VHH binders against q9rw55. Designs and how they scored, part 46

Target 1, 281 residues: q9rw55
Amino acid sequence: PQVEQLARQKMWNLAERFVAGESIESAIQAVQALERDGIAGNLDLLGEFIDSPAKCTEFADDVIKLIEAAHAAGIKPYVSIKLSSVGQGKDENGEDLGLTNARRIIAKAKEYGGFICLDMEDHTRVDVTLEQFRTLVGEFGAEHVGTVLQSYLYRSLGDRASLDDLRPNIRMVKGAYLEPATVAYPDKADVDQNYRRLVFQHLKAGNYTNVATHDERIIDDVKRFVLAHGIGKDAFEFQMLYGIRRDLQKQLAAEGYRVRVYLPYGRDWYAYFSRRIAETP
Key: E = the ipSAE of ESMFold2; O = the ipSAE of OpenDDE; V2 = 0.75 times the mean of E and O plus 0.25 times the DockQ between their complexes.

## First folded at step 16 (VHH; framework vhh_7w1s_2)

Design z11 (at its last look DockQ between E and O 0.02; V2 from the best seeds 0.00; counts 0 for: pae O 12.1 > 2, placed apart)
Fold by OpenDDE, look of step 16:
Formats: structure tokens, C-alpha cells, sequence
Structure z11 (fold): chain B 281 residues (1-281), chain A 116 residues (1-116)
């Protein structure tokens, strides 16, 4: 415990710029600081893998507390959750626990005009996540729940198209998980190209699009694309990670684009941070 | 904080080779590492990336450039072969602390000039 405490203290100096603190209060303050710069927030409660249904429910409760706190602070709730963290794959009372808890979370967010993004996880969870996403959109509306597509997956273009009937809010990312070549592009160029395809098709379809990337080339391509196609700046947003390319975040905001920053927070930042710097996708 | 320092740049003739190095501070070196470049009047672009044993390249440099890393030296390398005039740029080393292609640390850059 002492070693961990020392390690945490030492590592916090490195991690503090990327993590919005350990508490809800610190997270809220971080969002407020961003908002002063015209940047919106997307809060992510950090948690380790949860195997206990009870802990999944507790995690969901904590997310709900975050939503309440955001509302209390005059912030429109915007939270990202991984369905695995709230019980996806676990059966409780004849229903998937992840769905049950997501429903609770989204219901609370909706109460305050908020938005919940269902983060996409590895390829093995894509089907169930999209199914649950469809269910939840049906129940709460596309204005209150969104999801994520990953451009490194071969299937993602198809997935995007299959969701058009929902007019979904989708965050486009390149990919965050180690995926085999059987399901994901192994070449960066292909991933980038597919990313552009996803973003452009989703924009053309008239759906709200979250362009989650720090790739300036892609960002510029998006700028040119929306200009060429007469797509307004209010039809999409750029999303970036907390503490990363703060200059670019501010620049985009200053240019009139919607910018939203992904803010991880929580006591488990150390494990998360340590894992992130150690893991190789 | 992680600091990155590039070296190995300079003047080289077209068709020649050059090896860039990026030394990272710290005792542990497991971050995803990337090389970017910015030519005059152009936007900075990703050239190559390495995460573990995984490598990726921009199409313009595939077959010519090789990114590698030596964890024992906390250094990432860019071996550039068959250099072209259009490869002239300031080359930057970047590191990502989290999974994905997000860049939170940058080097100061090293100039690479390829003459005809």
C-alpha cells in the first residue's frame, strides 16, 4: 500500500493532465474550465474490469451520481460508458444487466436533457452493443444516447449504414483495441481511409457525427468536406482527449467548430493510466 | 513528463539513406511512438507508427521507411531509404500514453533535406 501510494503520487504528476481528477467534483470543475474556452465535456468514470454484477450496478449508480452532479452544476450531462462496466453479458432477472443499467443511466440523463455515449469495445462485443444501442435509441431517442464506431474494423461501414434508420449520433474513432487482421485493417492507411469514409458517409446521411481524432490531416479533410457539401458546423463536432493537443482544441473552438473533450476521471486512474501506457494495441 | 529528442537529420542526396533517432526520457519505454513530418507550406502528417511489434506507415513511405524501437535504449528509429526530394521536411517524434493514435508528447523536430 505504501509503495502504491508513492507510485500514485509520482505518477499523478504525469497523469494529471490526462485525468480530470479522482472525484466527481474535480471532473465537474474540469468540464467547467473547458466550457470557459468554448469546449464541451464528455465524462468517463474510470473503472477496472468488473466481474461482479453487484459491482456493475454500483458502477452504474456512480455514473448516475455524476449525472446528478453535472446537472446540479449547471452542466448538461454528457457521459460515456462501456456497457461491460455496467454488466453487459450478465443476466439478471431475465435481462442483460448492462442493458438494465444503461437504461437507468440514460433515463437519468434524459431527465436533464443529457446524452450518454455507449463506448464501443472490442470486436466480440460489437453485435450486442449495437443491438442494445438500437433498443435504447428506441426507448429514449437518438438525442439522448449514442454509440461509437471504429474505423479499423472491416464491418464498421456496414454497421454505420445499418443504423441510418435511427439517425444516430455516432462517435467515429480509429480503434482502441487489439484486433486480429481477420476483423480489422492491419495498415494504418486503410484505417485512416475507412475513418474518412465513415465520417463522410455519416455526415452526408445527415446524422450528427462526432469526429474523434487528433489527426490534423483528417480534421482538415473534414473541414473541407463540410464546406464543399454545405454542412453546417452545428451538424457535427470534433472530439479529443483531455490534455491532448489542447492548442488544437482551442483553435477548433475558436474557428467556430463544436469541440468536446473526453475526460476520464476516478480513483482508478492509476490502474487505467498504468495499463494504457503499458498496453500495446 | 516524457521528453523526446530527435537526432540524425541533415542533408542527403536523393536516393540516399538516413536514420533518425528519437530518444525518450524515463526508465520505461512502452509507449506507442510515431514519426511525423512537416514540409514547408504543408500540414504535419503522420509518417510511421510503432506499438509493440506493430508498425504502420503512410503510403508515401511504404517500402522505403522502417520504424523500429529499442526499449533498452528508450529510442525509436526511422530508417529512411531511397529518399526523395519530397521527403524534405522537419521530422517530429511523437508519443502516445494511451491506446490509439493520440499524440501527447512531441519532440522539437529534426530537419531532413533531400537534394536532387
Amino acid sequence: as target 1 above (281 residues)
Amino acid sequence: QLQLVESGGGLVQAGGSMRLSCAASGSTFRNAMYWHRQAPGKQRELVAGISGDYTAYDDSVKGRFTISRDNTKNTVYLQMNSLKVEDTAVYYCAASLIRGTWYDYWGQGTQVTVSS
Scores: ipSAE 0.006, ipTM 0.204, lowest interface PAE 12.1, mean pLDDT 89
Fold by ESMFold2, look of step 16:
Structure z11 (fold): chain B 281 residues (1-281), chain A 116 residues (1-116)
Amino acid sequence: as target 1 above (281 residues)
Amino acid sequence: QLQLVESGGGLVQAGGSMRLSCAASGSTFRNAMYWHRQAPGKQRELVAGISGDYTAYDDSVKGRFTISRDNTKNTVYLQMNSLKVEDTAVYYCAASLIRGTWYDYWGQGTQVTVSS
């Protein structure tokens, strides 16, 4: 316990650039600082060990408190959630607690003109997440709920096209889970090329597109693509991680592009950051 | 409430110089500010932006215009050199994320007229 306390103290000194602290107040202050730079926030309450229906509902309640606090502080709420953390999965009665909790969260965000992004997790949850995304867009509208597609999955191009009737707001990411080669591209070059395909197809379809990457070559390709196709800067945004390439974030903001920054926070930051450090090549 | 007040516009000969000012008041200090312009019969377009120490310019004004800020006066400037008749427009100061979306706050605008 003494060793862990010392490790936690040392890790916080490293992590504080990349995590917006443990509290709602620290997360809100971080978003307000970003907004002064012309950069928007995407708040993500960190959750670990959510292993019961009661804890899933408590986590959803905490997300609602975050949304309320953001609104009270003059911030338009923009929050990402993982449906697994709020109880995704049908029980014996056919009820999905995650869907129930997502409805509560999105309704609160909509009340304040806000937005909820449904994070995509491992490949085994993609079907149910897209089904629930379609349901939630039908109930709340595409201006209040979006989701994520991962370019490393073979299925993602087909999934993108299948959602066009919704005019969906989608975040395009490469992918963050260990996936077998039966479902995901093993080669980084293929992932990057598919990332471009996802972004360009979504833009050409006339859908709001979130370009989540730090790869300057992809960012430059997007700039050239939108110029060549007459796509305005109001049709997309660049998204990046808190504390990574702050120079690029501000440069893009100065160029008039929309920029949004992912802001993890919460008492589980230590577990989150420990995993990110262990995964860094 | 945030207030953006532009000043410094007017009539200038082609090849001349002019400095526009945008004073921001009534809100927390802003690190990011933007200049847009709208020529007669044209759409409003971004001319220059600043976020902290980072600046950017439309290609048509690069090398001729400079955006800067004075933190002590909470004021952003647009220094416009080697002016051309094509620079004739209403120039607007803008801010982002005041009400939760980009470019959601604008000044009244100041007319710049470049004569041949």
Scores: ipSAE 0.808, ipTM 0.931, lowest interface PAE 0.7, mean pLDDT 91
ESMFold2 (binder alone), look of step 16: mean pLDDT 82; pTM 0.838

Design z12 (at its last look DockQ between E and O 0.84; V2 from the best seeds 0.00; counts 0 for: pae E 3.1 > 2, unsure alone 64.6 < 65, grease 25.6 > 24.2)
Fold by OpenDDE, look of step 16:
Structure z12 (fold): chain B 281 residues (1-281), chain A 116 residues (1-116)
Amino acid sequence: as target 1 above (281 residues)
Amino acid sequence: QLQLVESGGGLVQAGGSMRLSCAASGSTFRNAMYWHRQAPGKQRELVAGISGDYTAYDDSVKGRFTISRDNTKNTVYLQMNSLKVEDTAVYYCAASILRGTWYDYWGQGTQVTVSS
C-alpha cells in the first residue's frame, strides 16, 4: 500500500496537468480557476469499465453528486457522460438502464439550468446513443442535453443532418476509438476534411456547435468561416482538453471566443493520463 | 452583478493619444475583459480583449492600441496611440463572467472623437 501510494503520488505530479484532481472538490476548484480566465468547464468523472447494473447506477449517483456540488458552488453544471458507464445496453425493469440513469442525471442538471453531454463511444454504440439522445432531447430540451459526433466515421455527416429537427447542441470531435476502415476514414486528411464539413454544416444550420479540437489549422478555418458567414462568436464554442494548449485556450478567450475545457477527474485517472501521454508528451 | 463604467474619452487630434479606463465593481476582477466600439452607422466591433495576460486585437488597431488590466484597481485600460479619424466611435467595456455558462456585461460607453 505504501509503495502504491508513493507511485501514485509520483505519477500524479505529472498527471495533475491533465486531470482536475481525484475529488469533486478539486474538480470544482479547477473549473472555478478556468472561469476566472474566461474559460468554461466540462466535467467528466473518470471511471473504470462497469459491468454490473448496480455499479452503473452508483456511477450515475456519483455524477448526480457532482451536479449537486457544482450547483452548491454557484456553477451551472456542465457534465459529460458515457452512456455505457451508466448502464447502456443493460435492461432493468423493461427499460435500458443507461437511458434510465441518463434521465436521472439530466433531470438533476436541468433543475439547475445545467447541461449534460452524452459522449459518443465506438461505432457499435452510435445508433443506440443517438436514439437515446433524441428521446432525452424530447424530454428535457436541447438546451440541457447534447451529444458528440466523430468526424472519422463515414456516417457522421448523415447523422448530423438527421438531427437537425432537434436543433441540437453537438460537440464535434475527430474520433477517439480504434475503428475499422469499413466505418471510418483511415487517412487523417479525410478525417480533418470531414471534421470541417461537420462543423460548417452544423453552424450554417444555426445549431450550437462545439468545435472540440486542438488543431490550429481547423480553428483558423472556423474563424474565417464564421466571419465570412456572419456567425456570431456566441453561436459556438471551442473545446479543448484540460492541460493541453493552455496558451491557445486563453488566446481564444482573449479574442472573444467561447472556450470550454474538458476536465476529467476521479481516482481512476491513471488510464486517462497514460493515453494523454501517448498523444501529447 | 457586475457594473462597468468607462472613462477617459473625449476629443483628440489625429495622431494623438488617449487612454480609456473601465472600472468594474460588484465582482471579482479576473474575468476576460474586452473593449468594443461602435461608429455611427456601423456595427459594434471588438477592438481588444484580455484573458489573464493574453491579449488580442482587431487588425485595424494592432500596433496602436494596448489593452491592459490592473486587478488591484479592478480596472481595464485601453491605451490608444496614433489615433485616426476612423477610430471615432463610442467605446464600450465588456466582461464575460462564467458560472458554467457565459454572462456578458457592458458599460454605458464613452465617446471618442478624433479630429483631422
Scores: ipSAE 0.352, ipTM 0.753, lowest interface PAE 1.2, mean pLDDT 92
Fold by ESMFold2, look of step 16:
Formats: sequence, C-alpha cells, structure tokens
Structure z12 (fold): chain B 281 residues (1-281), chain A 116 residues (1-116)
Amino acid sequence: as target 1 above (281 residues)
Amino acid sequence: QLQLVESGGGLVQAGGSMRLSCAASGSTFRNAMYWHRQAPGKQRELVAGISGDYTAYDDSVKGRFTISRDNTKNTVYLQMNSLKVEDTAVYYCAASILRGTWYDYWGQGTQVTVSS
C-alpha cells in the first residue's frame, strides 16, 4: 500500500500530461484550455472494478454529475462511456442494467444538447452493444448517441453497413483488446488497411465519421479522400489522446479540421496511464 | 460577446500587396482564428488559419500569404503578397468559439479586387 502510494505519486509526475486529473473541475479546465486552441473535448470518467448493480448505478450517477458540471461551465457535454461500467450484462427488472443506465445518461446529455459515445469493448460485447445502440438511437436520435467500430475485428465492415439506416455517428478505432485470430486480424498492416476501409465507407455513406488515430499516413489519406469526394470538414473529425502529439492537434485545427481530444480523468488514472506507457513507443 | 471587424480591403494591381486586419472585441482573445474567402460563384473556402503558434494555408496562397496576430491589439492579420486576379474575393475573418461543440463567429467581410 505504501509502496503503491509512492509509485502513484511518482507516476503522477509522468502522467499529468496524459490525464486531466482526478476531479470534475480539473477535467472541465482541461476542456476549456483545449477549446481556446479550437480543439473539442471528449470526457471519460475512469472507473475500476465496477462489479455490482449498485456500483454500476453509482458510476452512472457520477457520469451524470460530469454532464451537469460541463453544462454549468457552458460546455455542451460530450462524454464516452463503457456500457459494462454501467451494468451491461446485469439483469434488473427484466432489462439490462447497462441499457437502463445508458438511457439516464443520454437523456441528461440530450437535455443540454450533448452527445454520448458508447465505447466498444472486447469482441464478446459487440452484438449486445450494437443492439443497445440501435435502441438508444431510436429513442434519442443519432445527434445524441454514437458508438465505436474496431478495425481489427473481421466483422466491423459488415457491422458498419448494417447500421447505415440509423445514419450513425461512429468513432473508428483500430482496437485495444487482446483478441484471438478467429475474430481479429493478427497483422497490423491488415488492421490499418481495414481502418481505411471503415473510414472511407462511412464517409461515402454520408455519415458523421470520427477518425480516431495518431497515424499521420491515415490522416493524410483521409485528407486526400475528402478532397477528392467533395466531403466538407463538417462531416468528420479527427480524434486523439490527451497529451499525445499536441503539435499535430493544433496543426490540424489551424488547417480548419475538427479535432477532438479524449480526456480521461478520475482517481483511477494510475491504471489508465500505466497502459498508455506500455502502448506508447 | 465576440465581434470581428475586417478592414484593409480594396483595389490593387496584380503583383501588388495588401494587408487585411481583423479586430476582435474583448480584453484578451486567444482563440483559433481563420481567414476565408468567397469569390463570385464559388463556395466559401479557408485561406489561412492560426491556432496558438501554429499556422496553415490553402495551397493556392502558400508562400504568398501570411497569417499573424498581435495579442496586444487583439488583431489578426492577413498579409497578401504577389496578388493574382484569382485572389479577387470577399475575405472573411472567423473565430472558432467552442462551447463543447462547433461554433464560428464571422466578420462582415471586406472586398479585395485584384486588377490585371
């Protein structure tokens, strides 16, 4: 415990660039600083080991507090959540608790003109997450709820096409979970190529597309694609991680592109930052 | 709250130079700022932008136009050199004022006419 406490203190000196602190106030201040550079925020309350229905609902309440605080600070809320953290897979009163809590969160965000992105997790949750995404878009509209597709999964191209009737707002990511080769491309080159396919198909379909990557080759490919196809800068945005390539974030903003930055915050930052160090070269 | 006023436009001979100014209201203004232009029959297009110390330019003006700002005067400039007839347009100053989503404030525009 004391060794862990010392390690956390030393880790914070390294982490503060990549995490927007432990409090709602620090997260809001970080969004406001980004907004002065023409960069929007994507707030994410970090949670660890949410293992009971009561804890899931408490976490949802904390997300609602974040949404209220953003609105009070004059910011339309834009928040990402993991449905597992709010009770996906736990039955309450004949309904999945994650769906129940997501309704509460999205309703609050919609009250303030905000947006909730439903993070995609490991492959075993894709079916239920997309089913719940359809339900929530039907209830709240695509301008208030979006989801994520992961280019490393073989299924993602088909899933993208299957959602077109919703005109969905989708974040395209490569994927961050350990997945077997039966469901996911093992080779990075295949993941990257499929990433381009997902982005280009979604843009061509006329759907709002979130290009979540730091890969400059993919960013350049997207720039060329939208120019060639007459796609306006209001049809998509680039998304990046807080503290990574701030130079590129500002350069893209100066070029007139929409840029949004993922801002994790909360007392569980230690686990988040430890993963970032392991994944960042 | 924010008001943007462009000035400095007018008639100039091809090959000449001109500086546009965009004065922003308020005591401190650090927002990302842009110059756009709209030629007759064309869509409004981004010409130059500035975010912090980072600048960017449309390819058609790169090397000829320079965006800059003076924070002590709350003013953004567009220095236009080696002007071409194709640069003829109404030039608009814009600021990106995010309140959690995409909002731009626009000036009224200033006409730049480049004669051959």
Scores: ipSAE 0.424, ipTM 0.808, lowest interface PAE 3.1, mean pLDDT 89
ESMFold2 (binder alone), look of step 16: mean pLDDT 81; pTM 0.834

Design z13 (at its last look DockQ between E and O 0.01; V2 from the best seeds 0.00; counts 0 for: pae E 20.2 > 2, placed apart)
Fold by ESMFold2, look of step 16:
Structure z13 (fold): chain B 281 residues (1-281), chain A 116 residues (1-116)
Amino acid sequence: as target 1 above (281 residues)
Amino acid sequence: QLQLVESGGGLVQAGGSMRLSCAASGSTFRNAMYWHRQAPGKQRELVAAISGDYTAYDDSVKGRFTISRDNTKNTVYLQMNSLKVEDTAVYYCAASLLRGTWYDYWGQGTQVTVSS
């Protein structure tokens, strides 16, 4: 018991810069601190091993409580969810449970003028996630629900174009899953080049674009691109991780760019942080 | 300095009920509060958490235990119903601050013994 406490305490000392604690209150306080610096939050309730329909619905209920608490604290709700965590792939009463729970979450966010981002997971979920994203945009509007495309997947350029009729709000990320070379670029240079293509094509299409990166060269490329094409600062935002390059976050906000910071929190931070360390040797 | 004082433990028959109390002094209820337990020879485990109106429970106690708070008394409660022999443990309350280590403050613990 003492060994477990010591290991958890030492891990927290390393993790506390990157995780907004275990509670809704700690997460809200972290967002409020960011907002005083002109930076918005992206709240993410951590969940591990959500493997039953009942647990999926309980997790969705907890996300709804987070949305309510954020609103009550004067924060415009912006929450990311993984559809697998709320029941994607589990058929309940003739409908996918993930879709059912996502409707409840997005409806609550919309009530408060908020936004739900549907995280993209491993490549096997891309088709069903994009199908459900299209359904949810049709029901709630693109101002209340968005999704993610991953530049390391070969398919992502085609997927982006296929969604243009929705005028979708998309977060562009490089990718965080182990994927085989049959579906994903193995070389970093190709991933980075495809990242630029995704961002620039989405901006040129007139769609709201979330540039999720700490790569200053890509950030500078985006600044030059939007200036050259007359794209206003209200058409996109930069997104970064909590606790990483706070100086750059504040600098971009002071230059008038929209900046949003990913804020993971919850009791499962230990599992989350351990996985992040393993993925970033 | 924040002090946590548990009370309400003791001996109870299986199927019975018991309510634990954790009184916090020196701070208002802005902190997340937790109940943990440690059975003989086992690792300490989280039982329940409360932060604002948010509550969460370990699967082993869900539906039987209820965490609640009374901000006027700065006290957190654990209502334990349908008690089982395997609930026998020392129960600890804990509090966490945003910027500190997880479970920054602990009570002394209170023994709960469930007889068959």
Scores: ipSAE 0.000, ipTM 0.101, lowest interface PAE 20.2, mean pLDDT 84
Fold by OpenDDE, look of step 16:
Structure z13 (fold): chain B 281 residues (1-281), chain A 116 residues (1-116)
Amino acid sequence: as target 1 above (281 residues)
Amino acid sequence: QLQLVESGGGLVQAGGSMRLSCAASGSTFRNAMYWHRQAPGKQRELVAAISGDYTAYDDSVKGRFTISRDNTKNTVYLQMNSLKVEDTAVYYCAASLLRGTWYDYWGQGTQVTVSS
């Protein structure tokens, strides 16, 4: 335990660049710091893989505490959750536990005018996530719950189109999971092109769009696109990871764009940090 | 601080042409530049934009208007051809501080009146 503590302390000196601390307080402070630069926050409680229904519920409780803390600090709650972390796929009292807990979380967020983003996971969870998303939008409104589409999946353009009736807030990402070629584009160029398609179609449809990328070429394309089509800056936002391309974050904010930073926090930060190191040398 | 001064407006008959100029202060002229217009009783609307080599136009003026810039003169232009009565408006020059679609500086505007 002592060795682990020392190791964690040493690694934390590096990880603090990408993680907004271990506590709710540190996360809130990180958001407040971003807001001074005109940048909004998206909080993500890091957690271990959860296989126990009870632990899923506890995780949901912790997210609710985060929402309460954000509100108490004068911050509009904006939180991303993975439905698997809150019990998706588990049956509780005749209903999917993930859905049950998501309702609790979104209800709390809505109480404070907040927003919950249902993060998209691997391709095997896309259908159930979108189904639950539709349900939750119906219950709480698109103003309070959104989801994520991944451009590396062949299905994503179709998924986007199928959700138009909801006028959904959708975060567009390239993809975070290792997916087989049977369901995802193997070439980066195709992923990038599909990303543009997703973003542009969603914008043209008049839906709020989160452009979650650090790719400056794509960012520039989006800038040109919205200019050409008369789309206002209030119709979308750029999203980036905490600690990544801080210069670009501030630049975009200074240019008048909405910028939101994804802020992971929590004790289980090591795995996340390791991934970030791999992505950002 | 960037100052913008429009010129070239006036009265023109429908079907005619007019060229607007916007002179920018300063020695460095690299900002994204825009032309907007505001007709009586209407909201101000974007007409044309230029950033680097990129140009964009409102659908209502595509094929008729051309935005260009001369960096040696620190001036942006709006060539307006095949003018219509509905093009009557006060035309404003705008500039962004950084590359993008945010307008940080505005000219005083120049009146363009297209008669039938």
Scores: ipSAE 0.000, ipTM 0.240, lowest interface PAE 14.5, mean pLDDT 89
ESMFold2 (binder alone), look of step 16: mean pLDDT 83; pTM 0.846

Design z14 (at its last look DockQ between E and O 0.67; V2 from the best seeds 0.00; counts 0 for: pae O 9.0 > 2, unsure alone 64.0 < 65, grease 26.7 > 24.2)
Fold by OpenDDE, look of step 16:
Structure z14 (fold): chain B 281 residues (1-281), chain A 116 residues (1-116)
Amino acid sequence: as target 1 above (281 residues)
Amino acid sequence: QLQLVESGGGLVQAGGSMRLSCAASGSTFRNAMYWHRQAPGKQRELVAGISGDYTAYDDSVKGRFTISRDNTKNTVYLQMNSLKVEDTAVYYCATSLLRGTWYDYWGQGTQVTVSS
């Protein structure tokens, strides 16, 4: 136990750059710190893979506690969740547990004017996630629940278009999962191009867009695009990872753009940290 | 809760200099601060912004205007040099309160008139 504690402490000294702490309190403080720089927060409770329905519900409860804590701290709740973490695919009482728990979470967020982003997972979960997203938007409104599209998937442009009737808030990302070439672009250039397409089409459609990237070329393209098309800075936001390109975050904020930082927190930070190290040597 | 009060405006000849001040009330001063301006018949436009140590400027004022802040005085400044007639406008101080929602707080504005 002592060795483990020392090891965790040593690793934490490195990981704190990318993780907003282990506790709700630390996460809230991190958001408050960002807000002092004109940057908003997006909180993500880190967790291990959950296969138990009871644990999924417990995870949802923890997210609700986060929402309560944010509200108590005077922060409008903004939280990202993976539906698999809250029970997607599990049947309970004749309904998908993920949907049930998502309702609970979003209901709590809505109570405080908050927003829940349903993070997109691997390609096998896209259909069910979008279906549930549509359901939840219908129940709570597009101002309280959003989702994510991944540009490396061939289907994503179509998915975006299919959601236009919802006027959805969508976070655009390149992709986070290992996907086969049968469903995803293998070349970075194609992924980047598709990313631009997604962002530009969504903006042009008049939908709120989250441009979640650290790619300065794409960021500049977005700046030029919105200027050329008369799209206001209030119509979208840039999103970036906690601890990544802090300089760029603050610069964008200074330029008057909305900036939101993705803040992972929780005890299970090691896996996340390892991935960040791999991505940002 | 938050109040912004601009000062320092007035009449100045082209080529002259002027310094605007914006005093902010409350503890939210440490947020990103901005200067906007609105000329007659035109839309309000962002002139300069400051977030921490980072600053940004509209292309029309780059090299001429400087935004700065003094946290001890809860004041943001806009130093305007080499003023042009086209700089004539009402200048507004602004900040955004995030808290998960974007809201801009504005001062009452201060008139800047640059004569030829």
Scores: ipSAE 0.013, ipTM 0.298, lowest interface PAE 9.0, mean pLDDT 89
Fold by ESMFold2, look of step 16:
Formats: structure tokens, C-alpha cells, sequence
Structure z14 (fold): chain B 281 residues (1-281), chain A 116 residues (1-116)
């Protein structure tokens, strides 16, 4: 217990640059500081061991409280959620609990002009997440719900095209899950090439595009692409992680680009952060 | 409540210099400030931006214009050197994310006229 507490303190000294604290209050203050710099926030309540329907609904309630607190503080709510954390795959009263809880979360966000991004998890959840994304866009509109495509998955380019009828707001990421080579590119060069394809095709389709990367070559390629194709800065944004390349975040903001920063927070930051370190040799 | 008041505009000969000021008053402090301009019949365009100590400029003004700030006066400046007739426009001071969207707060503007 004392050893774990000391380890937690040492871990926090390393993590505090990348985590917006444990409370809603600390997360809100972090977003407000970013907004003074011309940078928007993407709030993410961390949760571990959400393994029962009751805990899933409790987590959704906590996300709703976050949305309410952000609005009360003068922030337009922008929150990312993992559908597994709110009950995806758990049947309740004849409907998927994740979908039920997502409706409640998105409805609250929409009330305040906000936005919910549905995170993409491992490859086994892509089909159900895209199905539920289509349902939720139909109910709430693309202005209030978006999702994520991962460039390391072979399927992502086709998935992007299949969603164009929704005029979807999509965050493009490379991918962070351990995936077998049967579904994901093993080589970084192929992942990076597919990332560019996803971003450029989404922009050309006229859809709002979130370019989530710290890769300056890709960022520069996007800048050249939008200039060459007459795409305004209001059609896309760059997204980055809290505490990484704050220099680049502010430089892009000064250049007039839209910049949004991912802000994880919550009491479960230690379990989350220690698990990430344990997965790295 | 934030107020943005531009000043320093006027008439100047081509090749001359002029310094615009944007005084920010109110309880809300902003690190990100921008200068835009709108010439007659043209769309409003970003000229220069600052976020903290990071600055950026439109290609048409690089090397001639400098954005800076004095935090003791809560004022942002645009130093304009080697002025051209094409720089004639109303210049606006702006900030982002005050009301939850980008470029959502503007001053009233100050006229800059560059004569040949």
C-alpha cells in the first residue's frame, strides 16, 4: 500500500504533463488555459474496469456531468468516449446498452451545441461502432457526433468512402492497438501512406477532417494540399496530445489553423498510465 | 467582458511605416490574438497571428509586418513597414474561442490608406 502510493506519486511526476489531473475542475481549467492560447480541448474521462452494465451507466452519467460542467464554465463541450466503456456489446431491455448510453450523452452535448467523438478501439469493434455511428448521426446530425478511422487497418480506406453519405466529421489517427498483420499494416511507411490517403480523400469529399498527428511531414503535406485545392481552414483541424509539442500547437494556432488538444483526466490515470508503460519494453 | 479597440490607422505614403494597436480590456486575458484586413471588394484575410511568443504572417506581408505584444498594457501591435498601396484596407483585431468557436470576437477596425 505504501509502496503503491510512492509509485503513484513518482508516476504522477512523470504523467502530470500529459494528464489534466483527476477532477472535472482540473480538466476544465486546463481547457480554459488552452482556449486562451487559441487552442480547443477534447475532453476524455479515463475509466478502468468498467465491466458491468451498472458501471457502464454510471460512467455515462459521469460523462454527462462533465458535459454539464464544461457548459457551465463557458466551454462548448467536446468529449471523446469509448463505446465499450458505456456498454457496447451488453444487451439491456432488447437494445445495446452502449447505444442507449451514447444517445443520452450526445443528447446532452447537442443541448449545449457540443460534440461527441466515438473513439475507435481494437479491430473487433469497428463494425459495430460504425453501425452505431450511422444510427447516431441519423438521430443527432453530423454536427454533434463523429468517429475515428485508423490508418493502420486495411479496411479504413473503404470504410471512409462508405460513410460519405453522412457527410461525417472523422478523426484520422494511425492506431494504437496491437493488431495482427491479417488486419493491419505491419510497416510504419504503409501506415503513414494510408494516413495521407485517408486525410486527403476525406478533405476532397468535402467532409470535416480532424488531422490527429504530431508528424510534421504529414502536417506540412496537409498544408500544401489544402492550399493547392482551395480548402479553407474552416474545413479541418489539427489534433494533438496534451503536453506533446506545445511549441507546434501554438505555432499552428498563430498561423490561424484550428488546433484541438486531447485532455485525458480522472482518478484512473495511474492505472491507465502504468498499463501503457507495462506494454512498452 | 472583453473589448478590443484598434487604433493607429490613417493615411501614409507608399514606402512608409505605421503601427497599429489593439487594446484589450476586460476580465478575460487572451494569449492568442490576430490581425485581419479587408480591402474594398475583397474578402477578409488573416494578416498575422500570435499565440504566446509564437508568431505567423501571411506571405504577402512577411518581412514587412511584425506582430508583437505588451502584456503590461494588454495590447497587441502590428508594425507595418515598407507599405504598399495594396496594403490599403480596414484592419481588424480578433481572438478565437472566446465564445466557443474560432475567430469569434472582433474589434471595430481601423482604416489604413496607403497613397502613391
Amino acid sequence: as target 1 above (281 residues)
Amino acid sequence: QLQLVESGGGLVQAGGSMRLSCAASGSTFRNAMYWHRQAPGKQRELVAGISGDYTAYDDSVKGRFTISRDNTKNTVYLQMNSLKVEDTAVYYCATSLLRGTWYDYWGQGTQVTVSS
Scores: ipSAE 0.812, ipTM 0.932, lowest interface PAE 0.7, mean pLDDT 91
ESMFold2 (binder alone), look of step 16: mean pLDDT 81; pTM 0.834

